VH-VL binders against Gonadal protein gdl (gdl). Designs and how they scored, part 2

Target 1, 194 residues: Gonadal protein gdl (gdl), of Drosophila melanogaster (Fruit fly) (p22468)
Amino acid sequence: MADIPATSEGSANTSEAVVEYQQPTPEFLQRKIYFLVDQLRTYHSELPENLQTRISYDLLTELANCVLNDGIFVIVKALMELQHETERHLIKIRMQAENEYEIEVAEWRSKIKDPEELRHILGLMKIKHTKKLHESDTKIIEILDQKVNDQQSTLQKAGVPGFYVTENPKEIKIQMFLLDFILRLSRLKYEPGK

## First folded at step 2 (VH-VL)

Design a6 (framework fv_axatilimab)
Fold by ESMFold2-Fast, scan of step 2:
Structure a6 (fold): chain C 194 residues (1-194), chain A 121 residues (1-121), chain B 107 residues (1-107)
Amino acid sequence: as target 1 above (194 residues)
Amino acid sequence: EVTLKESGPALVKPTQTLTLTCTFSGFSLSTSGVGVGWIRQPPGKALEWLANIYWDDDKYYNPSLKNRLTISKDTSKNQVVLTMTNMDPVDTATYYCAHLGYSSGWYFDYWGQGTMVTVSS
Amino acid sequence: DIQMTQSPSSLSASVGDRVTITCLASQGISNYLAWYQQKPGKAPKLLIYAASTLQSGVPSRFSGSGSGTDYTLTISSLQPEDFATYYCQQYNSYPLTFGGGTKVEIK
């Protein structure tokens, strides 16, 4: 909201990959860490109770220290852009399959005049389309799983605490919340005063 | 009017790959609703379906053999090709290609004469 | 997979006899059933599709009936040229499956 004193409207814009760095004095860094930790504790309090015990306050402090490096926000935003691009591509593939099915159905309706034969053909077309959609969905899941793996690897190599390659759904869920915390922090501009 | 003819080797050695070609006339695989399938019959035994290919390049394989089978078409040449890998003596059979019509579903209304394939050392 | 069971596996009959061959599907196939005739040394020939529809050029002595899982092929008056093996085939779902065949011998 506009009445949040530590928030800049410019920080909420679409794809700002870079946040201006103020200065790296120990006093400034200490205040910024306290600010970031307070924000993260607020986010933590909004988690389901079972996840609150899985994300320690020590991890939140490590995460706050990590995001003092503006480059982390750049990396996270770039990964989110790649994810959105991948999602758009998959939506287009699905839409194309649906459009092709509708065209094929319309062609059969125009060609076949016997109601019984048409019903049978359309039934087979629906089965065929359902099979193609299932195969497409399986491929989409594989692509999405690979993207999650790539994101985990990239963030781990960047030294972001709490990120590592895993196929465990519970651990992936925790990492998704941590990603959301980082994104929320990236929308805040810390200015400790005049 | 619809005719199909199979061609390929009469003798195949164990472990080799079999390639069979079906050449047809009287229809086009670019016509909606048509397809071509392959069926085999070991000497003195029942018919066994292998694979189908349809006008839109949609392909179906017998699950018991699918890791060994590939079906493809060349619409400009009026040909359908079946490839089967890792041949074994039990694969000795007459191989047929057949036309799939769309008159109340897909069934084999016209068959080629068949080609005998013997798998032996 | 849908299993197709034919009965009998073989039979012998005289010219003029009524012959009935049965085909049983392991699950409902909604009349998506074809019957083929195969003479010795020849390719199969389509006789009937959709359980009861005669293919063009097939003699009227051949007829098909049935529904659900139970289907029959009938030859009303057997002729010498009917010496052959007969196969049923379901085309309701993949994989396509054939019956084991019924050999008709004229004696």
Scores: ipSAE 0.000, ipTM 0.434, lowest interface PAE 17.7, mean pLDDT 83

Design a7 (framework fv_axatilimab)
Fold by ESMFold2-Fast, scan of step 2:
Structure a7 (fold): chain C 194 residues (1-194), chain A 124 residues (1-124), chain B 107 residues (1-107)
Amino acid sequence: as target 1 above (194 residues)
Amino acid sequence: EVTLKESGPALVKPTQTLTLTCTFSGFSLSTSGVGVGWIRQPPGKALEWLANIYWDDDKYYNPSLKNRLTISKDTSKNQVVLTMTNMDPVDTATYYCARTYEFLSGYRDAFDIWGQGTMVTVSS
Amino acid sequence: DIQMTQSPSSLSASVGDRVTITCLASQGISNYLAWYQQKPGKAPKLLIYAASTLQSGVPSRFSGSGSGTDYTLTISSLQPEDFATYYCQQYNSYPLTFGGGTKVEIK
């Protein structure tokens, strides 16, 4: 885009503080797409054999085209950070439950002198703890499944290839690797003329 | 308390097949994103990853050993089994099983809780 | 395979010292790096994942940093219980690979 014409005296720099973004040339975009596709193919080659057959090169090419829009990187990073914080919070809750169980078991070992009675009580504590962890894990799964659904919906609406709402574990795994590919691309800088 | 415990033979002859069982408690392989892996360590040497199995029964093997390794799980028994064929003295190592994650954190494909390890000696 | 090179292979330090251990990957690993502590005769313990995220229950004197191919584990003030062998592990690509280890010994 052409330079903005000089404004009148006294206000010349007000409009100049807001500059028009110059559009990249078609040649630049073509070279950038080639660079991105090459990176994605390298990532693809690092996948296990069973996953390589499920992620097509056509999909990688569409993904490269999609991430020419820098806004996609912003969306993906925000979603991943939110998921990471949620996962850390949930792990801390589960760790606290595990620690409380260890303390309870130690307390019972110090209180009960009869070996038969202690064995019975510890058996009940183990059953109780296993049930509590199962309930906790179920709740964590529900929260994470909801987060995955929200991420899939957001990325689908943003037009990111390969993303759609699904509960199929194999499809979720593919989407997880695609998210990883996008994050890895976001850490790269494409330098013109290199 | 989350625990993993390895079991198997302490002594294996060259060319024999090794079978190791990992029995765990305090978590389930029915939990989405959870997995169990096997790692070995020869005496005085570095750690070497062998194989992972995940909640959805998906399996990953170290390519250098893939033809010799089989990993399987029995979710109802909370067990993961690793078999390794054609054992050689160079396979002498402490074998560990450990919990891992694929979905819980995009960065947590690390091993957060390990078994105590079981020493396997391969000699004639 | 991604080769992980740790330096130094061993070091001697005193309680209260600042200790740094380096891990170099043969190619970029995008911060998919974990650090483990292993005491003699014991299983490894996870200290750090995603290059810089401290595992729950690990003392704050442990920290991780780095990007691309070059990563560092730092112990800001070495304690008696920190004398151990430390391993880095990449999980950017399969196969998962570990560094050769760094033994931190009492001086």
Scores: ipSAE 0.005, ipTM 0.559, lowest interface PAE 10.7, mean pLDDT 83

Design a8 (framework fv_axatilimab)
Fold by ESMFold2-Fast, scan of step 2:
Structure a8 (fold): chain C 194 residues (1-194), chain A 126 residues (1-126), chain B 107 residues (1-107)
Amino acid sequence: as target 1 above (194 residues)
Amino acid sequence: EVTLKESGPALVKPTQTLTLTCTFSGFSLSTSGVGVGWIRQPPGKALEWLANIYWDDDKYYNPSLKNRLTISKDTSKNQVVLTMTNMDPVDTATYYCARDEYTYFWGSYTYKFDYWGQGTMVTVSS
Amino acid sequence: DIQMTQSPSSLSASVGDRVTITCLASQGISNYLAWYQQKPGKAPKLLIYAASTLQSGVPSRFSGSGSGTDYTLTISSLQPEDFATYYCQQYNSYPLTFGGGTKVEIK
């Protein structure tokens, strides 16, 4: 029968042997992009209705294409690390101010014997402390806002879709969700099922 | 796959010290933004947070228990150890360890216990 | 410490029901709130963080909402596997504190 020669021509599937060395093949990348887009569409479906309309499927497709470059995950993780370090430093400064206040209060409690005079002094110390914390908090907010601007700029220069410098809270909120999407994708391992 | 598992004694006498070990896999405490916490739950009661340790060795303790608690990590062994002194029958509970992903997102802190161990029951009785 | 109060402490519901659980913080927590599901004899499972962000792998029937001191967990169409105890947790400040739990029981 003619079936055997036709089958023998097509029976040799070398793709199975090739698959174990496959890294940058067009077939692998195409499957990976479909996987990433599917994940992003799932994340998109979990957003509140008003945010779903503000993040287009075209943007999600561009984002999926962007993160095919593993370097994007490296950049995002590095920015997170720098932000965590900055945040820890600022929290430590604020906690130090709180600790200094508690020490000052304890000192006044040991010095002043008259309950009425002590109450008056502690009231003044509380006002002073509240002002100091307010000034510290204002500076912390300014530093964190600048860090957000720096990260927006870095991600924009890296070519990440949807990122640009903005002070608009609604736009920042969208970028926060896009950043979360990228971080979720960075935790996933893509392995072809066949 | 991220997994955590608690180990330690099932029975403790009053006044003794409890030592619990959390052994984990699928992540490292060298990774920025990651920590491990301990949470307990007495039978039929709510969850109570005890302590957290983070990648940078920052430690946080529940103030009501701080003088009794010590948390430490061995990053090379993927282990976190909790020590609790002067055990009392009221400390009878299931003790959990959990991964805490501490992330700052655009002005918002996120502390989420995203993966938990199975829990280990510790009974304190004479 | 920030006290977290859940309401109700228990409720009975049928498959397909819309279930709402509330969590009240003793002070503003700026959406730093997580929701956990705990089945009998099992460890808690994270459902929601940042008040309204669904954890990966959690079904879309779960949703969180709220702001300030008042937060809500909603299950739009209760499934058999959803009968469990639910806990809220604030992470605005240390110590981290949990609500008392809401037990969702079959009717």
Scores: ipSAE 0.016, ipTM 0.506, lowest interface PAE 6.8, mean pLDDT 82

Design a9 (from a0 with heavy chain Y101L E102Y W103E L104F Y106A Y109I, light chain N31D; framework fv_axatilimab)
Fold by ESMFold2-Fast, scan of step 2:
Structure a9 (fold): chain C 194 residues (1-194), chain A 120 residues (1-120), chain B 107 residues (1-107)
Amino acid sequence: as target 1 above (194 residues)
Amino acid sequence: EVTLKESGPALVKPTQTLTLTCTFSGFSLSTSGVGVGWIRQPPGKALEWLANIYWDDDKYYNPSLKNRLTISKDTSKNQVVLTMTNMDPVDTATYYCAHSLYEFGAFDIWGQGTMVTVSS
Amino acid sequence: DIQMTQSPSSLSASVGDRVTITCLASQGISDYLAWYQQKPGKAPKLLIYAASTLQSGVPSRFSGSGSGTDYTLTISSLQPEDFATYYCQQYNSYPLTFGGGTKVEIK
């Protein structure tokens, strides 16, 4: 597995820790897994009925055990950050293409005085711009498909249950819900009483 | 489901003006990149492009028809209207409206067509 | 205006045959070419755009190739439903122009 780069430097201040971290006891881990399974069952109950049958309680238990390793949360968060950065970059590329087109259109409007000639030139430019946008969109889809593949492969290699390389939209949808479950769990703090 | 349907008179007399309406569903002509075109086909002959209109109200016409064509849209009604003046028997054809793929000028979804006969 | 010349005007073929139709533009069209299928009494159906990109839902036996001024539509194994008239269309410049059509008839 390759190291996943940080998206930006943090600006968090160091705070005084009230309670020092202790190595997890077997009793603590057992109680935590029960808590995680209970949370996952709640998330499962919120799924559409057809998806509830595809995600077994055994899978949820395996997922809970997997995320006892905090490193899994780190991996998932890093992959999501990379995904968001990729999406922002692709939007920027498309916006740049739009801006270039607008500039070119404005330039031709200022140069060509014959209305009929201008109409035909602008029509050709619109066609060529639209083809470039379509080619860009096709490349964007290829990049996103590759990122989904990379994400599936990374999570499978990390031993996250339910993840494997697939192009089946139904299976991908299930994996997206599993990712959402992991992200929800990462936002929860487990506190077993006092 | 994307659908388009042409409507207008089946018979037109020489010198009259033809008005055809394209009513569509499943897409909006306010969506960036979307366009609608008109194409005709005389009986037993090839397809001939007439005019296109796009989401930004840009309009393109076949110059061979010498300013006889006007294309307009009513986005709220999901309609595109084509007007053709000074009809002649040679304008007898099936008239189609079609959805333009990404403004390419390639037409991915077509109406069923409406036959217009020009005769006295 | 860009003139589109299709050849042949008609051909006879049997189910299972490989069929090729050519389209020649009077000037370069930079792959801005579409192919349509039209059955008697029906509207044309888009098969291919951008010279070689298959429209969604179109069987893989249809393929497009070519560049510049010379383009080809190929049907690798003709099916009964493929007997129709085929048209090419350029959209590199206005006015948009179609070829004369190629009628594929049963042998």
Scores: ipSAE 0.000, ipTM 0.462, lowest interface PAE 13.7, mean pLDDT 83

Design b0 (framework fv_bermekimab)
Fold by ESMFold2-Fast, scan of step 2:
Structure b0 (fold): chain C 194 residues (1-194), chain A 119 residues (1-119), chain B 107 residues (1-107)
Amino acid sequence: as target 1 above (194 residues)
Amino acid sequence: QVQLVESGGGVVQPGRSLRLSCTASGFTFSSYGVHWVRQAPGKGLEWVAAISYDGSNKYYAESVKGRFTISRDNSKNILFLQMDSLRLEDTAVYYCAKDLYESWAFDYWGQGTLVTFSS
Amino acid sequence: DIQMTQSPSSVSASVGDRVTITCRASQGISSWLAWYQQKPGKAPKLLIYAASSLQSGVPSRFSGSGSGSDFTLTISSLQPEDFATYYCQQANSFPLTFGGGTKVEHK
């Protein structure tokens, strides 16, 4: 039986529309590639001059051919959403830590009547809070770096040209622009003959 | 595709030693802290030890301090737990677990390896 | 050490029920609390981290709330696959500590 409550055969008809289509003609695919290359050249022209010289037209042509497979757009969108969700959660963790600190400080101000004792306790609480924020920030940076590595690996395995695991900031910057190019292409609809 | 696979458990006599291993795949092992968590038969979870991503910081539960040593080999993606002076109270399934975001919460666990004692 | 007190130790419930499990820390842990589900013979599975963040792939019927020292895990409509033991874990400071567990069992 199926691993999920919905049957494998039933899920296709009830969850998402499954439509049969004719395979695209070679002529259609060639015109679509030309359209994609033209769009990528436009994006390339918007880059800073130093990056324009580092991203070849051969690479743009390879990207156009790669994204002719619409599945690549699905992969890229999923990776970007996962990264953004992770970043939002990490920010929330830091904000919650700061809110808790303010609550603890208020509690100690209410409990301790001696000013000298209160100053000592609040000093210790501030040290503890600063250490936790520093640890949190360090963890956030490390995890974001890991997300970049995971994305590079996933896109490389998917055969996306220009992507590979690297810690070089200049290479990462180029990959970020290539990723943006792919995302921009995913928002376009190719409609020959409108 | 994240996987953690423990090995090295078995039947041991009190006072002897065992070394547990955990082989990691599907993530950048050198970027994450990893932990050992154990569970005695029919009992709850007990955290045992942790090691930071670079191996520079190690932490232990009071019950195992001085007897257990955690270590890692980032070149081979392997986590170790050297268990010396074993006691009957150490009887448990031992899990290795990966830190989620270095938040000390565990997003992936191995299947566990059983450490038990002969009479 | 931070002591984690989990209640109840067990709860008898039926499919469709709302189940609530609580966890109390002996001192403030901010939002550094995780919830796990464990089925017999299996490793634990992370449900919630940072008190309220739902782990990827976990059904939306699971939710966590709380901060400081009092925390709650809620299952809004219990499903057959949810009969398991649940654990809370503080992630604030070493040594890390787990609650005693709550067994959700059939009525």
Scores: ipSAE 0.000, ipTM 0.436, lowest interface PAE 16.6, mean pLDDT 82

Design b1 (framework fv_bermekimab)
Fold by ESMFold2-Fast, scan of step 2:
Structure b1 (fold): chain C 194 residues (1-194), chain A 121 residues (1-121), chain B 107 residues (1-107)
Amino acid sequence: as target 1 above (194 residues)
Amino acid sequence: QVQLVESGGGVVQPGRSLRLSCTASGFTFSSYGVHWVRQAPGKGLEWVAAISYDGSNKYYAESVKGRFTISRDNSKNILFLQMDSLRLEDTAVYYCAKDYYDSSGYYFDYWGQGTLVTFSS
Amino acid sequence: DIQMTQSPSSVSASVGDRVTITCRASQGISSWLAWYQQKPGKAPKLLIYAASSLQSGVPSRFSGSGSGSDFTLTISSLQPEDFATYYCQQANSFPLTFGGGTKVEHK
């Protein structure tokens, strides 16, 4: 027999893949909200002092109510996954340009044996590469800014409290902490009993 | 290309201190959490510590809590692990690993080559 | 702490074989599990994240399945470069924990 018994794969009595059972009674929802608010207060207490004053307990209560809808976790996870994939893709594009430059430099070092002539050629190549990176970096920043706006708009339309379109770095930082709070809550299981 | 390079490992005496460093390149270091994972000779992987992208949150395995301190310098793209009160049980190759956050999970998409911490005994 | 039990500790296989490695979490971790490959003297390499998502650049012969507490890594047709030690890792909560590893070695 396998190290994990075959009986656990599909047995009703030994299933470990049981979907969290939801009983949407008023008592269940009230207890779950209290649990969520308590978790959010713990997260809030870990914030820097200046940010603790910017995130009210009323906002945390509204956030707890919002995430009773499991669809919010799905939306937030999808947005963060898309954000990370976009960032990784853009970083790869920049790395490709850097790698191409190093290969080109190595080729010229192999071709040109005169040190002074080589120094001149490499200088021109560095100027060309620097211009290419600057143009690429400008476009990358614009794409990332647009993605932040898209995320803010999506979460605002979904009714997530604390989210709205803004370019203010302090407000964006607060929204980033709120996103982290939601993601941390999505990892917790509320199991009031079996 | 993403690179993580560890340094600072070596032969040390029990009860002494050692500071490990991990230099990152090829990604926006200040945007990602980073971790220390160790592996004793011939043994499996053990997660040691983690630090958030901005340095505000730090996490430790119980075996190192109170003895090890994780920190980072985002201006220089360097991760540190200050190891105090070293024990024979701390003998391992220490890896620096980059967070691959897929919305909810903590995974490691890039690892350094590792730096060995051992004892002269 | 979430304990990860990995099975088997070692498996002897030949090129072309189907290899199956299992991992069991002491608590439900939804789909938050990763698989890593480690060759002697090298750092681990991420193969699969979120239980079944193949990391970019990883061959399609690698696949992951499972949810909750029981997970499986499958190599559909073992290649010479696949002889290595494989680790599962729960990605759900701190402290992060790894399985004990499975060494895939030549028959």
Scores: ipSAE 0.000, ipTM 0.433, lowest interface PAE 20.2, mean pLDDT 82

Design b10 (framework fv_bermekimab)
Fold by ESMFold2-Fast, scan of step 2:
Structure b10 (fold): chain C 194 residues (1-194), chain A 120 residues (1-120), chain B 107 residues (1-107)
Amino acid sequence: as target 1 above (194 residues)
Amino acid sequence: QVQLVESGGGVVQPGRSLRLSCTASGFTFSDYGVHWVRQAPGKGLEWVAAISYDGSNKYYAESVKGRFTISRDNSKNILFLQMDSLRLEDTAVYYCAREGYEWLSYFDYWGQGTLVTFSS
Amino acid sequence: DIQMTQSPSSVSASVGDRVTITCRASQGISSYLAWYQQKPGKAPKLLIYAASSLQSGVPSRFSGSGSGSDFTLTISSLQPEDFATYYCQQANSFPLTFGGGTKVEHK
């Protein structure tokens, strides 16, 4: 599951105590931080100029330290899965509305024998359905906006640098790039010596 | 209200060093990226260097890389340009400028400039 | 590096004239372009940012248009204080680059 391994080298600094699950050594953590910062600086170099000047190298260093031991990757992946579940649920609701509309259209086609009367009824139903979908889509946007706020709050409480609740589009855009950086890091395997 | 004032320019010999300063007032200096832009006598504008709002990111034109160092002191609202190994081609008025809209390098405020020139 | 080419290098005009200056980027820069006015012995002044947005305090006779690689600055009715040199600048990527300038001078 973890996309950045939390490996420890052998007996590390001591032989008097043997721990079944060894903690990373300070040397390992230092090398891993340098690796993560180097990766983040590469991602940073791909950003538009305005974001390069607004996402500082100090912030990248803080972010690298934050994601050092995979804990934050677990949180981010959980948030992404919840977001995906929410999106799937909302898509299903919209699809159910579409299916209900098609069923109603089919029933009217079977009941009404007069072509002109049928055309008139189906026209009214299409207008009604379009309005219903628009209202549904507006509610979906509101739900997604609330989920963004929930994600911001969760990441802020987890101590992820650069995250806080905001409705400012510029700040949200920065946070989306930071989130992308975290996700990209989560797909990497740290190998000592790289 | 918003002001940028350059200082430190003067007459220098090739190969020597000079340090330019730009003092900011009338705005929260630590919220803005700031740049150095130069203009040779009778010529056009040339971007020289940039520093991010917190001082962690620095950018340079190829012609000055390795010779010039940009830095800032947010506690004193001062931007610096340390110019080493100066060449005749560095003769110019040096302006400091503030980033504007959406943190982009749209320079909404400029200093009056400080002249760097050479003696024989 | 993105090269910015301005035309014309100079234009002779009279008060009341419509003046058009063009700027071409060597690659796409979306709308990340600014226009500046510079008078002799003075620092440049920002006129337009994001290709078409008028900077606060700048007269409405100034307008900008374009996106991608081709951009235009227009002065709809030239005033005495508008005789100056104008520069375009891309803000898309480092290093930042300016056009060569266009001098608007008296006929």
Scores: ipSAE 0.015, ipTM 0.542, lowest interface PAE 6.8, mean pLDDT 85

Design b11 (framework fv_bermekimab)
Fold by ESMFold2-Fast, scan of step 2:
Structure b11 (fold): chain C 194 residues (1-194), chain A 123 residues (1-123), chain B 107 residues (1-107)
Amino acid sequence: as target 1 above (194 residues)
Amino acid sequence: QVQLVESGGGVVQPGRSLRLSCTASGFTFSSYGVHWVRQAPGKGLEWVAAISYDGSNKYYAESVKGRFTISRDNSKNILFLQMDSLRLEDTAVYYCAKDRYEFLWGEGYFDYWGQGTLVTFSS
Amino acid sequence: DIQMTQSPSSVSASVGDRVTITCRASQGISSWLAWYQQKPGKAPKLLIYAASSLQSGVPSRFSGSGSGSDFTLTISSLQPEDFATYYCQQANSFPLTFGGGTKVEHK
């Protein structure tokens, strides 16, 4: 941080704000990190025993230090918003596909008078719809896997301990619990109250 | 009727910038990922960039990474490609292409293409 | 990056011939493979997606097969309008990549 504020006050160089921003004291930060570590240890104690051994207290301490930066909560919340947006979009696609199928079926019912011919055509429409959904579902899995990798990469680049790109289900499960810990911490406000 | 119309191509000098546009109609533009694919004269197809349905995810070919920026305006049904630091190797017809499937960037299969816009260089 | 190799680069054929062209991926891509047809001065047209699924409106004489790393496009009985360049393209992962193309030309 180069020569911080302009030497308390009054410089031709750069005018300082008349009301100076107060930086958190070392005592405040130390108490806050102790609070965060205590909360994380409580969350950790709620995990199944096999997962407790895979999430070390050292990792929890690193995570507490990381989330001392409120920017991490902003990143995590943005990722959750993106996930919710993706889920809403998926629901919309499914609803749209079903609606289009129903419209097509209704159109054929109105055009074809012969019951045998109608059954044949509706059978073909059902096959087409089923194939579309199957191909869609298969590709969605690939896209979701890529999205998980992108999210892991984003959190790793942000310096969040315990996050890295992996396809190992056990490691992904651990990361999901760490993500939940961060979200739970984001809903708490540190107020010493003393 | 699905239609994609590219514009913005032309003659440019190396090192300069150019912005391509692709106007979409006949489908719900905001539900589909869209791509830029280029083809140098007498050569094959090369995928350039992709953008997800909502603009939140972008992917680039290594040859254009850091120089090209893909973006979209869903309110106007327009796809953009901002091309900076242009090189002679960027000479090509640039096509915009619609992904076949609705979800994020799609499936990577291009069911509809524009007519293409030529980007070339003068000395 | 996944490299797509097409062979042959060109094939000479006559109307009515059975034409097959091949595409090889440098890595396994499951069935995430598409085939496109391109005529001079025109944009490509999607023929086949997911290795073997025929795009709507495409004639049944076109078929695709293969999985993993080796794929083929077959034209069962070549028609005059089929003289064109054909491209395979992998959709397994980014960056998306195309084969070098196969030109189907008059004998």
Scores: ipSAE 0.000, ipTM 0.455, lowest interface PAE 15.1, mean pLDDT 82

